Miniprotein binders against q56419. Designs and how they scored, part 110

Target 1, 326 residues: q56419
Amino acid sequence: MEGRTLEEVQEEVFKRHGVLVPKKELEDLAKALEEAGLLLTEKVEARLKEEEEKLKRERPMRLAGLSYPEGEREARAFLEAFRASYPGEGEEARVLLMPHLEPSRVPEVYGAALAALEKTPPPERIYLVGVAHRPLKEKAAALPVPFQTPFGPALPDLPALQALDALLPFELFNTPLAFREEHSLELPLFFLKGRFPEARVLPLLVARRSPELGEALKVVLRDFPGLLVLAVDLSHVGPRFGDTPLTRTLAEEARRRDLGFLERLAEGEPEAALAFLGANPTRIDGVEVVASLLPLLRERKGKVLAHRLDLEAPTLSAVGAGTLVL
Short names: E, the ipSAE of ESMFold2; O, the ipSAE of OpenDDE; V2, 0.75 times the mean of E and O plus 0.25 times the DockQ between their complexes.

## First folded at step 11 (miniprotein)

Design k8 (at its last look DockQ between E and O 0.63; V2 from the best seeds 0.00; counts 0 for: pae O 2.2 > 1.5)
Fold by OpenDDE base, look of step 11:
Structure k8 (fold): chain B 326 residues (1-326), chain A 104 residues (1-104)
Amino acid sequence: as target 1 above (326 residues)
Amino acid sequence: SMEEKIRELAEKLAKLAQELAELAAQGEDPEELEKKMEEFIMVFLELYELDREKDNPEADYWLQMTIELVWEFLDAFREGNVEDAVEELMYIAEAAEKLAEALD
């Protein structure tokens, strides 16, 4: 585009995608990047290296004071309010599928997860399987360090993590930086730690389907029993994800895909759930996680407790969230 | 082909993301940074508007990742978090490179 101003780009984006990217923000970006020019690439790399070294010891909270309260007392009140947002009763979970979306967007879905956790005996350990929203070196990864929460640190189950690593054809402990800001673990962990303060945690990320992970976990779970949690969102539709602005038709398709996926999982037919999605045109977030965990989901019957497709108005996009117990 | 066009745009996007990260780190000429930002956004928009062939799950994964990371970059930028913005540019570069590789 020879000679187009940021304003013209903004107008074009708005016309085509219905999203207004503030020109001032682009100008401010250039300016902020200029002002940040104090941070040499070498400094950024050095900082990333320093952050990686810190992640060898612990994973600090990144969303405390933003997505959830930092203080323990306020955090407990937060949990109670979210639980209150779901009017139903939960069921005992051996497997819990829950969202990792910003909690304020889908409070009743998190409330449903809390309701299920109320009916679940305290596990010795929680296998928390999230979605990698950043590149991993391998198909899956783990971070074997304490994760900070308002309720104290969630401590890793090192013996179980080591047992899992030993059964995988790749190094499980890879890409520690991918965990630094990964909300797919941090947000669910808040609720899980609040409910089960004594449980050890196996924080796992899946980037791409790994059948080996499911087979390995099936073996590990025999010697190291625990609660399996799939921290996954559902459909991602609209401009933020490469679609046109949300329409009634697009929203209906997203809901259809979400519910069809969850219902088949509830029937104990995870392969049928994946087959139902096909090419996954609405970009269900949890597909790679479910595909990795097939051996653990087969023949387990359960119940869908909640579902919501939540609109992000500024981007005219929507994300599906659900809670399923197995 | 559409795949070739996506690959070319991904390669260009990766390069621009890396160049932006470097320029941001060096504190160079605001005008050059603005120009590169414009180029980056334009390449992204071109990539974003292309019809996706769903025949390559790996490419689809990296394309989606690239798009999501660009939005994260824009969010960090809007918030004035330059450190996070530069980090996101590095991830965009990586994801876009992987997208290009998935289409080779």
Scores: ipSAE 0.256, ipTM 0.696, lowest interface PAE 2.2, mean pLDDT 87
Fold by ESMFold2, look of step 11:
Structure k8 (fold): chain B 326 residues (1-326), chain A 104 residues (1-104)
Amino acid sequence: as target 1 above (326 residues)
Amino acid sequence: SMEEKIRELAEKLAKLAQELAELAAQGEDPEELEKKMEEFIMVFLELYELDREKDNPEADYWLQMTIELVWEFLDAFREGNVEDAVEELMYIAEAAEKLAEALD
């Protein structure tokens, strides 16, 4: 960029990554911003403030009619179709790792999670740990409000959340807006609430690894037993994630790292699973959650039920998803 | 070093994202807004090209979030949702600033 034109940089990036942002598109973007005009930032800030206040009372569905059906009857049929996508049997889960990728892209992976839930006694509460896709003020956060689903509201376990907050060196209820569009909670919750309609939920997000969270959760789980769910995806490879276009070699490496990670977790060896990834060159996003929750994962043996590396053909990128029971 | 270069690009990206949001709010000259947008994308593309492997997990986290947020910003415009695009600029500025902090 030092002395180079935009066109020269774009051509260089296109050759290496397959990504092009045409100058015409940039002109259109700038014009759209200018036409939207006066007080736009203040309008956005006011809207976010209003939505933040609403999030202190409830978290509405954002993906109904897009990722899953809005109506309850259709939603139950959707669950059954996903279960049918996985012909195997599950195993009882004390800890469940499941994806948060768009369900229609990895139906058998969600189906495997449903198979595990079939074998799992209904818990009093679910510790649902997702991955923050927006900045958090701290390393982790929770939102102590009902999350709406087609199966009715998933009610928060307020005593357990308050106990957790009291054990952390930071305020747990710190970034309500980060939950507004957070699909890593909403998509797994659809499946969990559909299967366990009476369970309360602790909706948790991890941004960066927090060993304090894992230690605190170990204490809280003793007094407030329940199902621990790691709602995480695996490898992220290709241009959408800052990589070269997906090649056969990159896909094979992503699959190897996904499966090696899951298999070491299944052996009760979460530190070895993290060490196996080294610098995490295929960007498994489950790493921050696993690194936070080490005390809850050590010496818990289990089984990998499903895995898929799913291709995003338009972006020449892929995302891995898996189902692990411990 | 590579880290120093990434840090400088991240600081520049954060400032450009903030300025784009404020320029739009002021109804500034279309030519200035276009220039700023081009500069923002140029800085992003240089940062994007350098984001493969890092020894710093915190910086790696923020870099990956920054990249994904810029994609969300572009998607918002392509969907015609300018208010969401401005929201994304605010998150980009925050993530890029955190990236720079993680590298200093």
Scores: ipSAE 0.696, ipTM 0.863, lowest interface PAE 1.4, mean pLDDT 88
ESMFold2 (binder alone), look of step 11: mean pLDDT 83; pTM 0.843

Design k9 (at its last fold request DockQ between E and O 0.87; V2 from the best seeds 0.73)
Fold by OpenDDE base, fold request of step 12:
Structure k9 (fold): chain B 326 residues (1-326), chain A 104 residues (1-104)
Amino acid sequence: as target 1 above (326 residues)
Amino acid sequence: SMEEKIRELAEKLAKLAQELAELAGDGSDPEELEKKMEEFIRVFLELYELDREKDNPEADYWLQMTIELVWEFLDAFREGNVEDAVELLMYIAEAAEKLAEALD
């Protein structure tokens, strides 16, 4: 607002949201940008261009050594530990909803996904549908290249991807750079590749709901059968997402929305699940994915295996995660 | 209206993000860069302070995207990842432009 100092605005935001961006951090940023030199923008543009060219051949690991081990031996031990964190047994999945949140935050939810995969016959291919956390040029996108994992490359199913592209009113193979840093595919893929090393993959991202995608996939799945995986998180609440700091009331609402959404999906009523969310006040991450895949979710009954609302203490925010089999 | 205010802030934020990305590359005066950064953060904080409307799903989507990208930008900066921070400014500009378009 005209007339307020930066400090006054910061104070107001802090009072409302419990978040303060110190002036010093801004000064440090300005200084760091200055020190990075005269050609920083050109350097970034050149890097992006190079990375885009590399993405024509493969998608490298970005979170190896950070979110999961880079080495195969250590990666296998990681899988076993995560499986052990879930004390229950899984169910056979034709459709698997699983998280893409940092694995260490919700280990038992990933463990539940692994438990389901143990009961699932090895698929020929996996339709891995994630959430775009970067802008896409179209409502959805695919990257038809190998994705690197500690277990070797996840190879694309090119025939199935081509069949899908042919049925869509837009170019499916768009915005390759959106896949470079997209954790909604990389993190679930680690677990999926570890369990099904021979499965081909269709890496898909959804930005906005596309009914056409669901209808097209329904047709493609007839000729190219496989496991459908929705790699989605649930509620996003707190200052990181534009709310006040997490309170008991806010957490209860987030859990209510998460569980109500998952339960209706488990009953085979995806439209009811979406209607239950309404304007999605707790910002369930997977809403656009589910809205796109309605034809594939209808009348499928299943089971909620796990749910967690995990606190990010530094931001007093929380993210919901769940595992559902259909 | 609140919608008009969000649109105006989104347009300003998009412009400022683009200008910051450009200034980081051309050897800009440190004082100018600092001033532009302060202005960017001010506009963001004003946008961040507003209660979100829920009557325009497209606008809600791009608003959420914009806010999340700004948080990632701040994280990248705090971690000393300056190149990533500049990349994120480009995405912020795009998302904020889409937000403004959704409110036209």
Scores: ipSAE 0.558, ipTM 0.835, lowest interface PAE 1.2, mean pLDDT 88
Fold by ESMFold2, fold request of step 12:
Structure k9 (fold): chain B 326 residues (1-326), chain A 104 residues (1-104)
Amino acid sequence: as target 1 above (326 residues)
Amino acid sequence: SMEEKIRELAEKLAKLAQELAELAGDGSDPEELEKKMEEFIRVFLELYELDREKDNPEADYWLQMTIELVWEFLDAFREGNVEDAVELLMYIAEAAEKLAEALD
């Protein structure tokens, strides 16, 4: 391309973005791979095959003891602490937008979601729509197995999942390994299962926008009513995401984009919300989910309960999180 | 054009990620592994500093995933998780290939 050396590229990237990948770190990386020795990749592949077979039966907790407590009693105390971090009242939800960012980073945003759930009659099922952080073979996917939680297994709604699969132009039950470490389902599910222990779940991931998914879900929701949850984060800004270091101006723009997006969704105007973002310069994560689910969001009015742009000084980056009830 | 630059870098990044995973599996020339790692990061940094493809949402999606996966790969090493790092190279290769395909 440019014919630049690693040193030349690194100098330019550091000047422009504040990012440094030191040569010593690269040497350490190569050494670690060498020291791991022969058969490392075969060992990894074998582990992935074993995990994939397990995922055909259940999806175990991956974040217990890391993001939330493993034991049920401690998990309930954890939920109550999060609810207490939001001093307001919620609103009944038919559609809930909530984050999937690490809960300790945005406690009042999760607390607002809990406040909304307090006002929401227990649903028979929850359509939990997260964002794939690994490549999917299709634009969306589901995993029709129990997801373990400290509150017991969240059982799949197999009839609703099968009805959804039948309506799509692609195999819905694809890419089971993408669910193995997917926190955009696991973190919101902890809160949802803790509040609605009897609800079944449709665990869904969106990678790229799929109008077909939204149309199919609208049909399925008529026959299988439930709570629709968009488990999405908002702006992603800073060097971690390809920007210059976070400034007050970039942070204010991210906040403005997040709130403008949420408010337009709250007015029942999801197309206007997407148009407001334009080319999505602050990389709002929820756009692919919203674009997929337009038929379910149109004309549904509601309220923004909480928002935070969570700043990370060490990475000079930030991620937005919000709670919206429709 | 900018699209052609992104496509070429994405193709190269995908091949380098795959080759790094293969080298880690066969225990061959350690000097080759170090050179390949340096080239992988050099190509990533060139891709990272380019402007986003604003008129191609598919390419933008894969570009964002590729960037995040590479940072996650580096984080895995910083945490001492070499097996996770190899797994992430496989995802990087896939995401970067999809990015290149979206620009073809």
Scores: ipSAE 0.803, ipTM 0.911, lowest interface PAE 0.9, mean pLDDT 90
ESMFold2, look of step 11: ipSAE 0.768; ipTM 0.896
ESMFold2 (binder alone), look of step 11: mean pLDDT 84; pTM 0.851
OpenDDE base, look of step 11: ipSAE 0.474; ipTM 0.806
ESMFold2, fold request of step 12: ipSAE 0.793, 0.766; ipTM 0.906, 0.892
ESMFold2 (binder alone), fold request of step 12: mean pLDDT 84, 84, 84; pTM 0.855, 0.850, 0.855
OpenDDE base, fold request of step 12: ipSAE 0.548, 0.547; ipTM 0.831, 0.833

Design u1 (at its last fold request DockQ between E and O 0.79; V2 from the best seeds 0.00; counts 0 for: pae E 2.2 > 1.5)
Fold by ESMFold2, look of step 11:
Structure u1 (fold): chain B 326 residues (1-326), chain A 107 residues (1-107)
Amino acid sequence: as target 1 above (326 residues)
Amino acid sequence: TEEERRFEELFIEAWELLFLGYQSGNPEILRQAIELFKEALEIAKRTGDPEREAAVLASLALAYYELGDKEEARKYAREALRIAEEKGIEYVIWYAEELLFELERLG
């Protein structure tokens, strides 16, 4: 059916990969290899169908041995080292914003999240909201299965997930394969499960802003109270992200936008935080999550505990990460 | 068929790691992808499959480009282009030329 506009084609390509910051070189080669039969063969499609069936029962670790240790003892030592990287004290979090960037790049930012968790009574459940990096069939999705971690499985809160699904105008459990490689859930979950081993989890992904999600979550949180976690990164600047070459001026602008965004959130002003970013010229990837969750962020004051714009010297690029408690 | 199966396993896994390393910002994952691509490249050379060889070389160029290793990226892109021009593999020609153009702009 050839009736699609250029905008619809661009949106479909973006949704297919689930990336917040499109990368021309990666997308172009991937598409060419798929068309040539080298990347999406019938054998690969059969394997992905098998993986989808497995994901209906559990979500295995993908980053053990790469981003964090696989063994529980080593994983505990890893958490201690990250906490030590942040010398400050945390504050109790009702809402926590933390990164999903590779932890070794921003150790004190994850350490600040751990410091906040130290001050937070163990919740019955955690609403973990990440950013979809693979296409979703809808604006948002969940996967109601155990997520494996070095600290044991993080069990889903099925009653809360079902209540949420019932309030949405779309099927919440819509794209299991998008969770297979989703680091925006796996990396924060490592830290959250390590500190709250008994908490159940609502693993949620946002692809596009959904006001319906925020309104539904406000209702669900009344009946199913818990910790809300926004697992998002901030600015993405430089050539790796299809941007102009990184300069000191661009880096300072990215820092200014990151901190201005976080500070306005800390004042309980999420609409002002979004307005401050305008067209989002530094590609803060938290925008779609914040825009979805406005009812949960309004008038909730808090504090920015940490921020880093982490330079990727070899790529002349940078990614921002922060920790905010509300 | 054993080497063909092994090539497919390596190439697909390497691409999954490349995508994951790109999105998570983890250069160690990108290096793991490169290791798998290099194994796949040796298989493509042994089996005499120029499209697979050119595709792996282009993928290596992309992986090194994402790491910020411009010298290795140029090396693999030029080799991919050489094979693709000789064998008429149009999508590799186009991609390698675009990547080399981008690398020149960066450097």
Scores: ipSAE 0.640, ipTM 0.911, lowest interface PAE 1.3, mean pLDDT 89
Fold by OpenDDE base, fold request of step 12:
Structure u1 (fold): chain B 326 residues (1-326), chain A 107 residues (1-107)
Amino acid sequence: as target 1 above (326 residues)
Amino acid sequence: TEEERRFEELFIEAWELLFLGYQSGNPEILRQAIELFKEALEIAKRTGDPEREAAVLASLALAYYELGDKEEARKYAREALRIAEEKGIEYVIWYAEELLFELERLG
């Protein structure tokens, strides 16, 4: 079985699954450098192998000191500041949709998630479903190891993970290297672990829509109840994502699509939410996750707590983020 | 050599940060990538490896482009192109031209 190059997997993941296709410019150079032997040396391969072996034991923090504080005291202060950025009250969540964008860009959206968590009884376990920004060997994957956080390790729920694996038609425990730097899990997990220090976690990534995942999770949730968290971003528009510079028209379209998507989810109509997006021209990040979790989202009513389209001024690009409780 | 090893380490780490910064939307990570690329560039210059130099220059151009600094991106892309043309490094020529074209299109 000819091992797909990291590149082929990246191209496929980016093209098919609404995952932010690396900018053509980034992909083209990475590919060229790899072919030239500058990015993938024997030494790099050896390092990657070592990292893969380490990932059998634990997933270390990658974004500590970059996106959030490494120290526990500072991390707690960080958490409180984000909560303070959202002036409203939350609602109890059985399903929480929250962003995975750099927290500093959308503090009030993360604050809204924290507000919801304040109204949520501590779960035994958290099903944390992120977006694979790296290629996966399968449609979805899990990493059944402790994830390091400033608040201590987030421990995996091995029984629930095993139950899930047993119900899937593919190997769930695939592509461990895809987790090593995956921010779509690490960033939400910071907030979740800070709020629920005793909860076990099921760290899941979706690369492509997997209806099987939603059906399997529905069964697993019966025997292993917990909080379901969708860690997804919304629209990605502007030059960084292949569009023209942000205009009022483009921003309005992004907002329309983001809010239209979230509102339909809040009404318990996830199929209608997906249909509303069509070809997803504003590149809502969470479409494959939602498409995978339809059985868990149907007929579940909720509320949109926050939304922001955050402008990155230097690139004239914007990313949508939202918090939804179901 | 030790310098070649150091170059490879820096260059790879810089690219990892470049990807991470791009994906996460954190510009500070991109700035860190740029610093590592600059260090790698100095090594490439000292060792007299024009391919490595051109590769780093192209990477810097991309990093600045992702950061939204078009002026610096153009500067490094032009320098990458110059070296690559002089030494016949085809893949860097191609990329630098592509990036310069995109930078011109964006204004």
Scores: ipSAE 0.713, ipTM 0.910, lowest interface PAE 0.8, mean pLDDT 91
ESMFold2 (binder alone), look of step 11: mean pLDDT 86; pTM 0.869
OpenDDE base, look of step 11: ipSAE 0.465; ipTM 0.784
ESMFold2, fold request of step 12: ipSAE 0.399, 0.506, 0.550; ipTM 0.832, 0.849, 0.855
ESMFold2 (binder alone), fold request of step 12: mean pLDDT 86, 86, 86; pTM 0.862, 0.865, 0.865
OpenDDE base, fold request of step 12: ipSAE 0.711, 0.696; ipTM 0.908, 0.901

Design u10 (at its last look DockQ between E and O 0.04; V2 from the best seeds 0.00; counts 0 for: pae E 12.1 > 1.5, placed apart)
Fold by ESMFold2, look of step 11:
Structure u10 (fold): chain B 326 residues (1-326), chain A 107 residues (1-107)
Amino acid sequence: as target 1 above (326 residues)
Amino acid sequence: TEEERRFEELFIEAWELLFLGYQSGNPEILRQAIELFKEALEIAKRTGDPEREAMVLASLALAYYELGDKEEARKYAREALRIAEEKGIEYVIWYAEELLKELERLG
C-alpha cells in the first residue's frame, strides 16, 4: 500500500477479486472492512500471484472427483451415461450452445449436446466461449495454455489465439487468475474433449459485451475453421439470486424467457433474442456472450434440442439450461 | 440502530487491533481483537444480519490464523463460507476460500 491511495487499493481489490458491491446500509461498513483489511488483501494477493504464475503454464482440473470422475475409464463411462440421458438424435452443429451448470443437475441437456457432437465432423479446433465469473481486466480474455482433463490435456490453438489477439484493441491474455476456478470452461470442456480428443481449444471468457470480439472471431474463423461453443446458462431465479421464493408464476416466467431466447436464436435472430429479454428480469446467464458474438449468430438457423429449469429445493431457487444447435 | 452503531464500533476497533497485532507480532493484541470480534458476532446474530455475521466470522478466521490457531481458524472460515455461499456474499466467499486454502497448505 506504499504510494497508493486507499481508493486505488479498493478499486484494485474489486478488479482482481470480484468483491461485490454491498447493500447501501452496509456501504460504510464495507469501506471500513477494506481499510482495516489491507494487510489481508496484500497477503492473499501474494499467494494468488504464485497461483497466477502456475496458470501461465497449464490449467489443472479443479472439479475432478466433484463434478466428473478423475480417471479416464470412469470418465468415459460417465460421458456415455450422459449421452444415454438424451434418447433423441442430434444435428450437426457449426455453433453449439450448451450449459455450464453442474452436469448432474441437467443430464439430458448435456446429453443433447453429446448427441449434436455425434453428428458433427471432428473439428480441428473448438472456440469455447464461457462467462467470466470473476472480473476481467478487459471485456474478454483467453488463457493460452493446456487445460487438463481426464482425457488428456486440451491443447491451445496458439496460432488462432495469436491471430485473435492481434485483431483486438486490447490484450487478449489479460487475466490468468480469472480462469483458475472458471467452471464455465472446465465443465463443457470435459464433454467436448471426451468427444473430440484431437481438437485444439481456444478457451475464451466474456465479462462485458465486446462487439470487437465478435468481429475479430468472424475473421479468425475464416482462416481457422472450427466449432463455436457458447457455454452459457439461462435464467437464475429465486432467493439465491435476490428474488422471492420460486413460485409457479416465477418458474413459468423463467421458462418463457429461456425458450423465447433460444427460439429466436434458432431463427437466426440474435438481436431479437436480446430484445425479447429486455432488462433481463430472470437473469439469463450469457447475454454478454451472445451480445458480443452477434456477427457469428446472425442468420444461422437451427434447433433447440433440450431445455430444463432445474430446481434447487434447499434454496427455493432455479437455474435454466439448454442445448441449441445452429 | 443503537446495536448497529455498537456493531460498527466493535468491528472497526477489532480490525484496528488485528492490524496492530499482526504488525507487532504481539499475540495479546490479536486475542483482544478476537474478543471484540466475538462481541460483534453476537450482535450480528441477535439482529439477524447474515452479511454482518459472515463478515465477522471471516475476520475471526483471519485473527486465529495470525495467532497460529489452525483449528479455530478453520472452524470460523468454514462457518463464514457456509453463510456467504447461502446468501451470495461474494467478497466473504473469496476471503474464506483463500484462508482455507492457506490453512490446508500449513496442514
Scores: ipSAE 0.000, ipTM 0.202, lowest interface PAE 12.1, mean pLDDT 84
Fold by OpenDDE base, look of step 11:
Structure u10 (fold): chain B 326 residues (1-326), chain A 107 residues (1-107)
Amino acid sequence: as target 1 above (326 residues)
Amino acid sequence: TEEERRFEELFIEAWELLFLGYQSGNPEILRQAIELFKEALEIAKRTGDPEREAMVLASLALAYYELGDKEEARKYAREALRIAEEKGIEYVIWYAEELLKELERLG
């Protein structure tokens, strides 16, 4: 592995296996998995082909019964409970930044998102931009099929997706397998579909910053207005992510970076938000998404509704999550 | 064979769950991955495939590591290492050693 950064190996492992691998241990794992994958390559490939064919029709729920209830009645109760976890009131959102972390870890942050959605007129369509935790063939991708939810299928806005594709210098409809288990879309979509059952969705993933995406979306939004949702997490710190166990100092730094990032976004200064992070030493998840959507975030004033740095006690690691409205 | 097919199915699914659990931060998903790996392990033992066995053991070690169970992670990593050394499975040796080093670092 001489000459490759851990990030590159992670990316490669992600590309091959769709798995986010912690830095060193994951590099080793990635290699082991790659080798293991080599052992299972033919069968894996066959299965992947089958899954890819299925994804031409619909994206099934992957996390139903795991992260949220499968049944509609229970799902509605779930939504209500999460909303109740946030004691504040929301604000109308034209742009919503919300987490994609396991909901049970940051319930009030999702609750804040729901609070914002309560004050948001039902959009005709939702541009849902998640983070690709698996490699994409291109910088960004879309899956133009129904996404299953407990509230029924979230239907794609095909005209808007086609309009977007036409404006991009690359094929938007690439890497369907990257969507199969992508929680950065599925988890926020649960909440969005529950609140706006009639809204069409543009499920988008960003792997690398794509200024073209933001420019294209800016044009598309003129003809196809809708709610823009950034489904992103914030800092990732601790042993699972290559750091020492969480300390007060590390937690403070993570919070500082998270809040500094969000506040600058709230001031309508996304470039300043990115610049503030620099090399992003606390590994804010949403950097590439924000970098891709700069044209849509500039000069928009908003409010940070919630933030949490959630400790995963067994691994002494923490993940930041926030809710921002613009 | 049917057993080999079943092993591969379980192993692939378990890894998918492992990654999903890791990425999403849901420990229940990791627990499910562990269960599938355990089933795969039993198949590997029955079929007498030490490479598959070592590979699954290493995977279990990682799953437990991600779950924060250092004791079980060490247990499975050591067992993976043992089999891998006996059979000359270099990639498992390397992985198990690295994981054990990390586990030692973390205490």
Scores: ipSAE 0.393, ipTM 0.741, lowest interface PAE 1.5, mean pLDDT 88
ESMFold2 (binder alone), look of step 11: mean pLDDT 87; pTM 0.875

